VH-VL binders against a9jty4. Designs and how they scored, part 2

Target 1, 144 residues: a9jty4
Amino acid sequence: MAKKRDSPKLIKIKDAIKLINQEVSLIGIVLEQREPKQCRNNDWICTLRIIDDTYPSPGLTVNVYSRTLEQLPQIKNHDDMILFTRIKMQTFDSGKRVNAACSRWVSSFALFEGEDLILHADEDTSAVFVWDGTDAPPASILAK
Below, E stands for the ipSAE of ESMFold2; O stands for the ipSAE of OpenDDE; V2 stands for 0.75 times the mean of E and O plus 0.25 times the DockQ between their complexes.

## First folded at step 8 (VH-VL; framework fv_teclistamab)

Design e2 (at its last look DockQ between E and O 0.57; V2 from the best seeds 0.00; counts 0 for: pae E 4.0 > 2)
Fold by ESMFold2, look of step 8:
Structure e2 (fold): chain C 144 residues (1-144), chain A 122 residues (1-122), chain B 108 residues (1-108)
Amino acid sequence: as target 1 above (144 residues)
Amino acid sequence: QLQLQESGPGLVKPSETLSLTCTVSGGSISSSSYYWGWIRQPPGKGLEWIGSIYYSGSTYYNPSLKSRVTISVDTSKNQFSLKLSSVTAADTAVYYCARETYDYVWGSFDYWGQGTLVTVSS
Amino acid sequence: SYVLTQPPSVSVAPGQTARITCGGNNIGRKSVHWYQQPPGQAPVVVVYEDSDRPSGIPERFSGSNSGNTATLTISRVEAGDEAVYYCQVWDSSSDHYVFGGGTKLTVL
């Protein structure tokens, strides 16, 4: 018998900010990346601000943790998009603000670079397709 | 609102021990969110961190002073204290107590006492 | 140990913008905090975590940190902004908090 394949469920940022202490998967445009910093436990962190069509302001802050500096997202252009898988929604500043944590053990990310990419999401946002403007068929981009 | 107040002798003789107490009011010293620190400033000079303590008693110290410094906490009195042994004229400074923020990165000192001048003189 | 370099003084006219720099090797990879110390008073944190402002600090105070330079910017400077300003980081190689030497802001 055929085994069911997991399909990552993407949600919009407007819905993610309501799901405190839950893991979500989402995609957004990277609006800002702060310089990476070393944590007290010698891990590395960088802080991103991302947006989507449902939450263009103020954007969602995502803290990305890694063992090494080189494992952090390498944001190169203002057009870069990032897919996060299983990031944890959290509150901070005494509950006044919401952010997300991309842990180095349970979460993952995929960075999509370039200015000419075209993204297509199906009706339930469970799959993302990218097309680079050539005659090549679209490619499905899911977290892994 | 949170207040920190330094207390102790303003004059200390060379070779003796400088002792100061910081009283915390308007908040609890028994907090997992903060460390409690001592910073000093010689007259006309800049700021120097001395050390910090967590309410459980865990300490960390400026390596340049570590051999002469003891910081302690008394949670029942909502106080923490500084002892600096074997003082010389170089230890003359305004001494501040301050609250140190806890964070995944290294933090700031977000509340300060008014400071107390300690003069080392015979 | 790690060295933070600040200019000794900055002078600006009222209503203008003051920029106070804090130089350090790869300081953009450290969390930088800024303190205002008015004459005869205790320091007060005015910017923390590079660019965040505590409640009660006017929006005229802002910060940035990238590469080898952190900057405290004070827009629409007022006479009451006259003070010494210190930057601060943690030095993991020697395990201590480091303050810059301070910058005296003079409002002409």
Scores: ipSAE 0.244, ipTM 0.715, lowest interface PAE 4.0, mean pLDDT 84
Fold by OpenDDE, look of step 8:
Structure e2 (fold): chain C 144 residues (1-144), chain A 122 residues (1-122), chain B 108 residues (1-108)
Amino acid sequence: as target 1 above (144 residues)
Amino acid sequence: QLQLQESGPGLVKPSETLSLTCTVSGGSISSSSYYWGWIRQPPGKGLEWIGSIYYSGSTYYNPSLKSRVTISVDTSKNQFSLKLSSVTAADTAVYYCARETYDYVWGSFDYWGQGTLVTVSS
Amino acid sequence: SYVLTQPPSVSVAPGQTARITCGGNNIGRKSVHWYQQPPGQAPVVVVYEDSDRPSGIPERFSGSNSGNTATLTISRVEAGDEAVYYCQVWDSSSDHYVFGGGTKLTVL
C-alpha cells in the first residue's frame, strides 16, 4: 500500500522553526549563498540563508545536499526566491539553533528570479502564487 | 554541561608508550552525532590533530602518526584513550581530548579538555 | 600536504577591527573553523563552518571564506581578545585535520 505521501504544507518560516525534526515546505528570499562544500560522504552541500516577511534577517539557514555541484541551487541575484519542498527542520549548535536540511532524496527546490515578484504560499493547497504587482491575477505554480 | 578531562602520567621515557585517558561527563560518549579526538600542542607551537574515534570503535588517525597511535573507547566508563608508542622528545606536548562535531560536513572540535602536559624525558 | 597559512601576528588598538587571514589552496571549498586560544588555556571555537558563530560567542566575531582565503574578523576589539587564533580544515587528500600555524593577536 503506497503510503499516500501527504502533500507538504507550505508554511511561514516563523512557524517552520517550531517544527523540529519535521518535514516542511516553505518559500523564502535568498539573502546569502555560501560557497559549496564537500561533505564527508563526498556529496556537496550548499548553505542558503533565506527570509520571509515573518522571519527577517538573519533568516533561516538551509543546507542543500546534492551529488554534484551542478545539482545545487544556482543563485544569480540577491533577491531570488526559493521554494523548498519537504525539507527537514533540525537543530544545531548543541540544540540551541535551528536550521533546515534539503536532502537529495526527500526534498526538492525551485528557484524564482525577479525583483518584483510577490510569492504567496497557500497553506491549505500548498500552492505558490506568483504576482508581479499588477492587476493581473497571480499565476499559480504547484509545489513539486 | 559537557566536560572532558585528560588523565595520565605527565612524564614518559623515550621509546616507551604514552598513555592518556579522557573522561567525559555531562553527556554520553555513545552519541551518533560526534567523534572524539585527541589534539596535541608542543610547547610554544601550534595544534596537531592526532586522531579521532567513534563510539562504535571506528578510528581515523593523522597519517604521520598512524603507525604509533591507538585510540580506543570504553562506552561503559564514558571514556576514550590514547596510546602513542615509541615516543621521543618530539612528542612532548600538551595533549587535549576534544569532541568532534559530525554534521555531514567535516567538523570542528567544540568541547575541549583543559589539556595535560606530557614530557618525554630520560 | 595541505597547508594553512596564517600571519604569525596581528596587532590592533582597542575598539578597532582585527582581521586574521587563513590561506589555503581552494580553501573556499572547505569548511573552515576558527579557534581562540588564550594563554595557558584550551582552544575555543569562535567561528565554525566559515561564518557560523556558536552560542555565547559575541557578535563581534565573524568569519568569511572564499577562493583561497578565509578570514576571521573581530570588531571592536577588547583586551580580552588577546589570544592565538587558529584556522582548521579537513584535508580529503590526506584524510586528516589541518590547523594553521596560529596568529597571535595583540591588543595595543
Scores: ipSAE 0.350, ipTM 0.782, lowest interface PAE 1.5, mean pLDDT 90
ESMFold2 (binder alone), look of step 8: mean pLDDT 93; pTM 0.950

Design e3 (at its last look DockQ between E and O 0.67; V2 from the best seeds 0.00; counts 0 for: pae E 3.1 > 2)
Fold by ESMFold2, look of step 8:
Structure e3 (fold): chain C 144 residues (1-144), chain A 122 residues (1-122), chain B 108 residues (1-108)
Amino acid sequence: as target 1 above (144 residues)
Amino acid sequence: QLQLQESGPGLVKPSETLSLTCTVSGGSISSSSYYWGWIRQPPGKGLEWIGSIYYSGSTYYNPSLKSRVTISVDTSKNQFSLKLSSVTAADTAVYYCARETYDYVWGSFDYWGQGTLVTVSS
Amino acid sequence: SYVLTQPPSVSVAPGQTARITCGGNNIGRKSVHWYQQPPGQAPVVVVYDDYDRPSGIPERFSGSNSGNTATLTISRVEAGDEAVYYCQVWDSSSDHYVFGGGTKLTVL
């Protein structure tokens, strides 16, 4: 039968926003991606807004950095999902808003396109599952 | 409230050096969050960025002016300065100092001085 | 070097919406900042990073940026909005800040 994949501990966005200056791993549905910008150091940044069942509004802003434009997440479908590993929670706007940084050195992401690929994260065991949104049981995801 | 104020001679002779000082009040020039810039506007014309300086002394300049421009900072006086050498009538403009936001992307100038007209003549 | 193109003027009746464009190749990949310069005054930033407003700027000022065009939108225009508006980006190929030529907004 399908086995749980050894993966980083996932937490919900509601808990992540309380962990300022800490690295977290989380999964969310991408609501918005702003057009990529070139940074001062000629790296690239795009800004995503993601949600999960615990934080459906206004969502968590995640700034994703890469060396090249092509290495940024390529969001193409409504409700695509993204898994972030070791992103850093930060405050801005005098502590009134929280965002996260997905650096190219310590962080990573995995993009899951389309609504046919629904992930269910088990917070207690740090397992990640793929589920298509039907009554069927979740499927496990193996390897990167 | 942060305020920037330009000072210096309003008349400069051709071939001489234009020198201006910007005094910053209501905030510190030693902030890691900002650069400090000079922008000019010839009468009736648009805006031209001259250069910017970080409080550590690191500078970057408009390439079209780089050979003639020096920007410096004096953190003890909370001031930064512009020198533009070998001026001609084309350097007649209103000169603004401004605070440049320092962020992951290229920034805006979010506070401006009132500007000072410098005329290059005779 | 990178060219920003703005219309030289826009005229609009009070209470209507003004749209001021800033054209540039792939400007959507740049952070665009907008400045208002009233007659005889220093510029004031009214929109930065494409869409954000500084504290004290009314919500009727808004921005957008995509593809080859950035736009400053001023809804419910008032006589006090009459000014020249400049867009600004960084030009990575020439390593300098570039301002558009300015758009004179006339409130009729």
Scores: ipSAE 0.336, ipTM 0.731, lowest interface PAE 3.1, mean pLDDT 85
Fold by OpenDDE, look of step 8:
Structure e3 (fold): chain C 144 residues (1-144), chain A 122 residues (1-122), chain B 108 residues (1-108)
Amino acid sequence: as target 1 above (144 residues)
Amino acid sequence: QLQLQESGPGLVKPSETLSLTCTVSGGSISSSSYYWGWIRQPPGKGLEWIGSIYYSGSTYYNPSLKSRVTISVDTSKNQFSLKLSSVTAADTAVYYCARETYDYVWGSFDYWGQGTLVTVSS
Amino acid sequence: SYVLTQPPSVSVAPGQTARITCGGNNIGRKSVHWYQQPPGQAPVVVVYDDYDRPSGIPERFSGSNSGNTATLTISRVEAGDEAVYYCQVWDSSSDHYVFGGGTKLTVL
């Protein structure tokens, strides 16, 4: 029985950048989406820049890999949020810079549209509480 | 600091084989993160990729030159070489060896030799 | 064959901004790299993967890529920026690296 690897803890970007070669879960606001590129192995890559309250512009670069263009994140609005699960923190530029990789095999992502504010990230449960600014109670989303 | 240096004859006769060697210092050629390439530049003209090699010996070549090009690697000497057969005046150029970055996307040539002029003349 | 089209020359006064374009069919779907080649010297990467800058390259150098055009932007141009600039991509259809024709940047 393949031991279900414990889902990585949801953490802030400022802390994620310290966890090189580790898998992490994090949520951020998308600042930029680059045009998808074709990889050497014929997969596709989409590069996103994301920020949170702990890690402002220019933000963290996340490379999202997929087999098809349709499987890549489709960012519609500048204030869209994205939840990454089990992305791998890594370095580039000879170790001088940090980015992350969202692999099609290990990682996942979820997109949230609108001006939803993330109120809390529970590191233990990987729960994300999203508030839409109304009097309604925050919605909890578990990182998948 | 990584350094690449081209070496070989600067003059080759038509129909003969151009042979160059690139010596890598300050780093190992046996890295999984890089390919090693040859690029040439005719006098007053642009850049042309010739081919690249992985430390394992895997190669890929410019299709227009493939039939005449052989690139090899010697990990024990930290070198890789270029052979271009049946040369003509059109093969006169500055020849550069370079390191090719290997990532998920097709890479750039991030380190270059100083280049060596090879003239094809009778 | 896949072709990258660059203007043969661009002229700019010191302190101004130079923009060098690289045209190619759906080049936005390719990773574009830019090289600076001073006279009599080997090329040096100044921008890679469309917009990334190697360590040691001034922030005055920046890149963009979308649609059919990639652009190298050099702000606050200096005399030392005078060189020929090349764009480069991989063409999967022909399985080879393609360079643009080069753009001579002249600092007036």
Scores: ipSAE 0.521, ipTM 0.822, lowest interface PAE 0.9, mean pLDDT 91
ESMFold2 (binder alone), look of step 8: mean pLDDT 93; pTM 0.950

Design e4 (at its last look DockQ between E and O 0.75; V2 from the best seeds 0.00; counts 0 for: pae E 2.03 > 2)
Fold by OpenDDE, look of step 10:
Structure e4 (fold): chain C 144 residues (1-144), chain A 122 residues (1-122), chain B 108 residues (1-108)
Amino acid sequence: as target 1 above (144 residues)
Amino acid sequence: QLQLQESGPGLVKPSETLSLTCTVSGGSISSSSYYWGWIRQPPGKGLEWIGSIYYSGSTYYNPSLKSRVTISVDTSKNQFSLKLSSVTAADTAVYYCARETYDYVWGSFDYWGQGTLVTVSS
Amino acid sequence: SYVLTQPPSVSVAPGQTARITCGGNNIGYKSVHWYQQPPGQAPVVVVYDDSDRPSGIPERFSGSNSGNTATLTISRVEAGDEAVYYCQVWDSSSDHYVFGGGTKLTVL
């Protein structure tokens, strides 16, 4: 029985950057996506810069790894949001800077296109609600 | 401060083997974060990668030179070496040893020796 | 074989901006590194991983890479910037580090 690893609670970026070598879940607005690159192991990497209200500048750099180009995040709009689940916080530049790694084996991500408002549910349930600004009730999405 | 220095004969006869050694100082060659490479530059020409070696002895070579190239490492001496067999005039060049960054992507050569001119002449 | 194409020479007046291009098929998917080689000296990395700058390299040096072209930009060019510049990538198809032909930057 694969122990259902409790999905980490959603946290803000300002708190995530303090949790080096830990797995975290967070949501952010994508500010930048760099051109995908091929890694030494033939995987692909996409580097994103994401922000939230707690960390608007310079943003958190997240490296997303995948086996194929198609499995990388496809950011279409400047205001797209991305939910990361179980990304690992780490340091680089001899510990001077913080980034995160989204592993193809451990982590996952979900993209939300457009001006969707993401409402965080109770910190206890780690549920994310997406609202498109219409009269429709917000849709609940579970972090996989 | 990391320093690399090439050493070996500056003159080699045709058909003989070119042999160079790179001595690394100010840092250990036994690092998991780097490869160690050889690059050459014929007079007035561009740069050509020859090959690289990991401290464990793992190597990869320029395919065009692979049959003639042997790179080795001596961790006890903090050195790595280049052998190029069956040399011709076309192998006349300044030979550089360099440190190759080893990261998730293919790296750059971030530290270089001063280079040593090797002339192939009868 | 994978080929990187650079212009043989670029000339700029002091204080102006120099742009050196490196062309390659789908080079945007590769990590591009740039080297400066002054006359009679060993090459020095001035830009790595497309746009990152080593410590000690002035902010005047910047890089970009997309599509089929990588570009090294040198703003506020100085006489000391006169050198040959090389781009470099790894080609996974041939398992080969490839250098461009080099671009001679002349400061007028």
Scores: ipSAE 0.562, ipTM 0.822, lowest interface PAE 0.9, mean pLDDT 91
Fold by ESMFold2, look of step 8:
Structure e4 (fold): chain C 144 residues (1-144), chain A 122 residues (1-122), chain B 108 residues (1-108)
Amino acid sequence: as target 1 above (144 residues)
Amino acid sequence: QLQLQESGPGLVKPSETLSLTCTVSGGSISSSSYYWGWIRQPPGKGLEWIGSIYYSGSTYYNPSLKSRVTISVDTSKNQFSLKLSSVTAADTAVYYCARETYDYVWGSFDYWGQGTLVTVSS
Amino acid sequence: SYVLTQPPSVSVAPGQTARITCGGNNIGYKSVHWYQQPPGQAPVVVVYDDSDRPSGIPERFSGSNSGNTATLTISRVEAGDEAVYYCQVWDSSSDHYVFGGGTKLTVL
């Protein structure tokens, strides 16, 4: 069986929105994505809205930056899941709204497709496992 | 609130230089959040971007005009200027100055001057 | 060389919904901005970044952008909405801002 590695601590979206100007790691279900845009520096941005069980409305807006269009998250299905590590919480709209930035230098993401994935999280654990429904538990995608 | 106002001669002879100044009031031209742009509109026609300047002096220009265009800024007067050399009748237009939003994506022009008609005629 | 296509005119009855299109190859990958220009006046931005509204612009102005078409939607059209409407993007292939040709909205 695979050894569990040290993982960044995951937090819930309800707690993340209180941590302005801090980097957090979290997982959510993708409800919406806006069309990708090419940036002034020729990088790419897409904007996602994600939810979890603690923050189903209005959801958290996450801006994802990459060098190429193909490196952006490719959301194929409703309810695809995304894991973010080290994204920065920030305010916008004159401080009235909160979003997050997934930079291409310090942040990362992992996208999990479809209804075949089962999300498992132990209470009071610092790790969340996502797996494809096989008998063997998946390796932690937060272990780096 | 922020206001932009164009000033300069309304009549320019062919082959000479068109020169306009935009005065910014109700806000500072020295801002990291904005570029400052010139846009023109020939009578009865559409809008054409000429170029934009950052308060530090960095410029970028419409490639179709750049050989004839100079945009400059004077932060002490809260002004920026347009010079367009070697004008012809095709340069007759209403000239607008405008504030350009500066973000990771390409921006909009969110405040415009009233516009000034410049006619190129003998 | 990037081509933005707008219909030359759109006519709509008061209280109805006007939809003004801006067509371009892969325009969904560009940030689209919309301007209202009433007769004899300077343009005013009414929608930016595809769908965002500046302060002071009524909620009946909205925008969308996907694929090859961006759309400005004006619900409950009023006589005061008569104007020419322009879309605008950046063209990275020729390195300049491009405006559409404009759409004259007539309120019947």
Scores: ipSAE 0.508, ipTM 0.773, lowest interface PAE 1.7, mean pLDDT 86
ESMFold2 (binder alone), look of step 8: mean pLDDT 93; pTM 0.951
OpenDDE, look of step 8: ipSAE 0.398; ipTM 0.782
ESMFold2, look of step 10: ipSAE 0.433; ipTM 0.749
ESMFold2 (binder alone), look of step 10: mean pLDDT 93; pTM 0.949

Design e5 (at its last look DockQ between E and O 0.73; V2 from the best seeds 0.00; counts 0 for: pae E 3.6 > 2)
Fold by OpenDDE, look of step 8:
Structure e5 (fold): chain C 144 residues (1-144), chain A 122 residues (1-122), chain B 108 residues (1-108)
Amino acid sequence: as target 1 above (144 residues)
Amino acid sequence: QLQLQESGPGLVKPSETLSLTCTVSGGSISSSSYYWGWIRQPPGKGLEWIGSIYYSGSTYYNPSLKSRVTISVDTSKNQFSLKLSSVTAADTAVYYCARETYDYVWGSFDYWGQGTLVTVSS
Amino acid sequence: SYVLTQPPSVSVAPGQTARITCGGNNIGRKNVHWYQQPPGQAPVVVVYDDSDRPSGIPERFSGSNSGNTATLTISRVEAGDEAVYYCQVWDSSSDHYVFGGGTKLTVL
């Protein structure tokens, strides 16, 4: 059965953590990127900690899976933002903790660089808006 | 709470087969989230992984011991066992059974038995 | 064969911070787990996946892993922390779990 590839609604992290076993799309500021690790299946995993205004430090851990190191997120700056599409919310530590999985098959991500950019997720759409804080209208960015 | 307990003879003669059983209680061995492993520790020395088994019977062993090691699982008894053949004095150690976490990455041993001393002596 | 190198011993006064290192080639690309083994007891995981802490383990225990060195940090060391500590990884080249040689932590 072809899983409907409909892009899930963008939500805040505070709400995402309540949607265990569901796919969500969200935006966050990257607080930390751990060194990539090799998985049992020889894939690679990169663990990110992300926050937003609704979910401060320590933030949400997102595991990004890829076939190659080059396909993993390359975080350059401490204030980089990342958009996740169709990541799966899950639990670990015997259900006591929440994280998310960005699957190479189902999920996608987009990185945004810049200290002064404000990303706004449209709650009704899957559109992401980038705003530079000026009177100029925000630019719409499509999720990759 | 999960508990692991090693059982078997504490004395084995050289060239014979060391045989131990780990009894798991407080949880099922038939879990997809874990492997079940054996680790040993010679007196006054460090830890050495022997091998691990999945509830389905899939095993992987320490390459240095592979030719002599057999690990098996009995889901009906909630047990898994270790056989180490052709033992020598070098196989004298405290033997631990442990639960190995199974996720996308290689895991830790999060629950251990108390260990059982096996001495190889004539 | 892949080798994990630990100092044989570390001594610290009560209330101070102990740091135990585990050296390995590109160990930062591996998941490092740390075990505490009190005298005459079985090992207990105190840090897993580099920096995660099991339930029941005090926050005084923390871990980091980068490059060629993983570090277990024990803050506000207590007498009860005296034990041998082991680091552990999986080596994909040899297909087996590798333990460090262990570090004896002495609380002065």
Scores: ipSAE 0.509, ipTM 0.815, lowest interface PAE 0.9, mean pLDDT 91
Fold by ESMFold2, look of step 8:
Structure e5 (fold): chain C 144 residues (1-144), chain A 122 residues (1-122), chain B 108 residues (1-108)
Amino acid sequence: as target 1 above (144 residues)
Amino acid sequence: QLQLQESGPGLVKPSETLSLTCTVSGGSISSSSYYWGWIRQPPGKGLEWIGSIYYSGSTYYNPSLKSRVTISVDTSKNQFSLKLSSVTAADTAVYYCARETYDYVWGSFDYWGQGTLVTVSS
Amino acid sequence: SYVLTQPPSVSVAPGQTARITCGGNNIGRKNVHWYQQPPGQAPVVVVYDDSDRPSGIPERFSGSNSGNTATLTISRVEAGDEAVYYCQVWDSSSDHYVFGGGTKLTVL
């Protein structure tokens, strides 16, 4: 069963990229997903590139970690939307670039394949957490 | 301005131990973000990874060579070294030291030395 | 042992696009790195983590990796791009880094 949680206070990607080493919650349109990779520690990672109206280029890279391949986000359509909760803003490339990490311990995500769909994960698959989407994004964001 | 430079004898007799040192300059070997590796290339052939070391002394080796290889680190000299025992003509190669990226995924070698040819010959 | 398959050579005209492939079973599940080795020189990483480019490498170098094929793409090829190109992965079945056999890029 998915756990219920308080709705996150969302910020825009342009503001998030200034908040290095801080946890943020944000929503974006998924432009790309790289194939999942197995990590050295046998976890799984997939890498997403997301945008919003404040940061349409080049987009924000988000690394999503899980215990199993099946627990990673399953992007089905171009321009699906994803809500991230408590992802960590980080630097990479020797501090020159910014990305974010969606950890399996503190972070969660929810996919929107349409304005009325929310992805939930069962607790027994809990490498990543999701929430029930109580602050669903405005319809104009989903219709982009 | 990170630079790696191999040093050591260019000629080694069969059955003896090949010994090389890599000197790191323009950066510190004591970094949590990197392993330090040895890679070799026989003349006219491809690349073969030998092994890598973390600055704490933790190592991992190519299993095909593990019984003959020792990699060590001296952080006070900003150096790491390779010893390959019981060499034969098959160990004749250009030996490179390189910096290995260390992260959640298996990494690349993002800085290389110029390489040093070691010939195994009587 | 995991097999990486590269064509032994690729020839392109100056200004055209070269595509160098690295084949392997489920290579899309691995991080692929690409190295340029000019004659008589040490290798230089030109693409890492499938598609990322180190500082100082021109934007005309790019990479992709999915399914059973990783590809290094060099657009607007110059004579200075003549080199042998190697792909590299980790082989978890035999616990070592594996390099492909190399592809000689010739600029005609």
Scores: ipSAE 0.222, ipTM 0.689, lowest interface PAE 3.6, mean pLDDT 84
ESMFold2 (binder alone), look of step 8: mean pLDDT 93; pTM 0.952

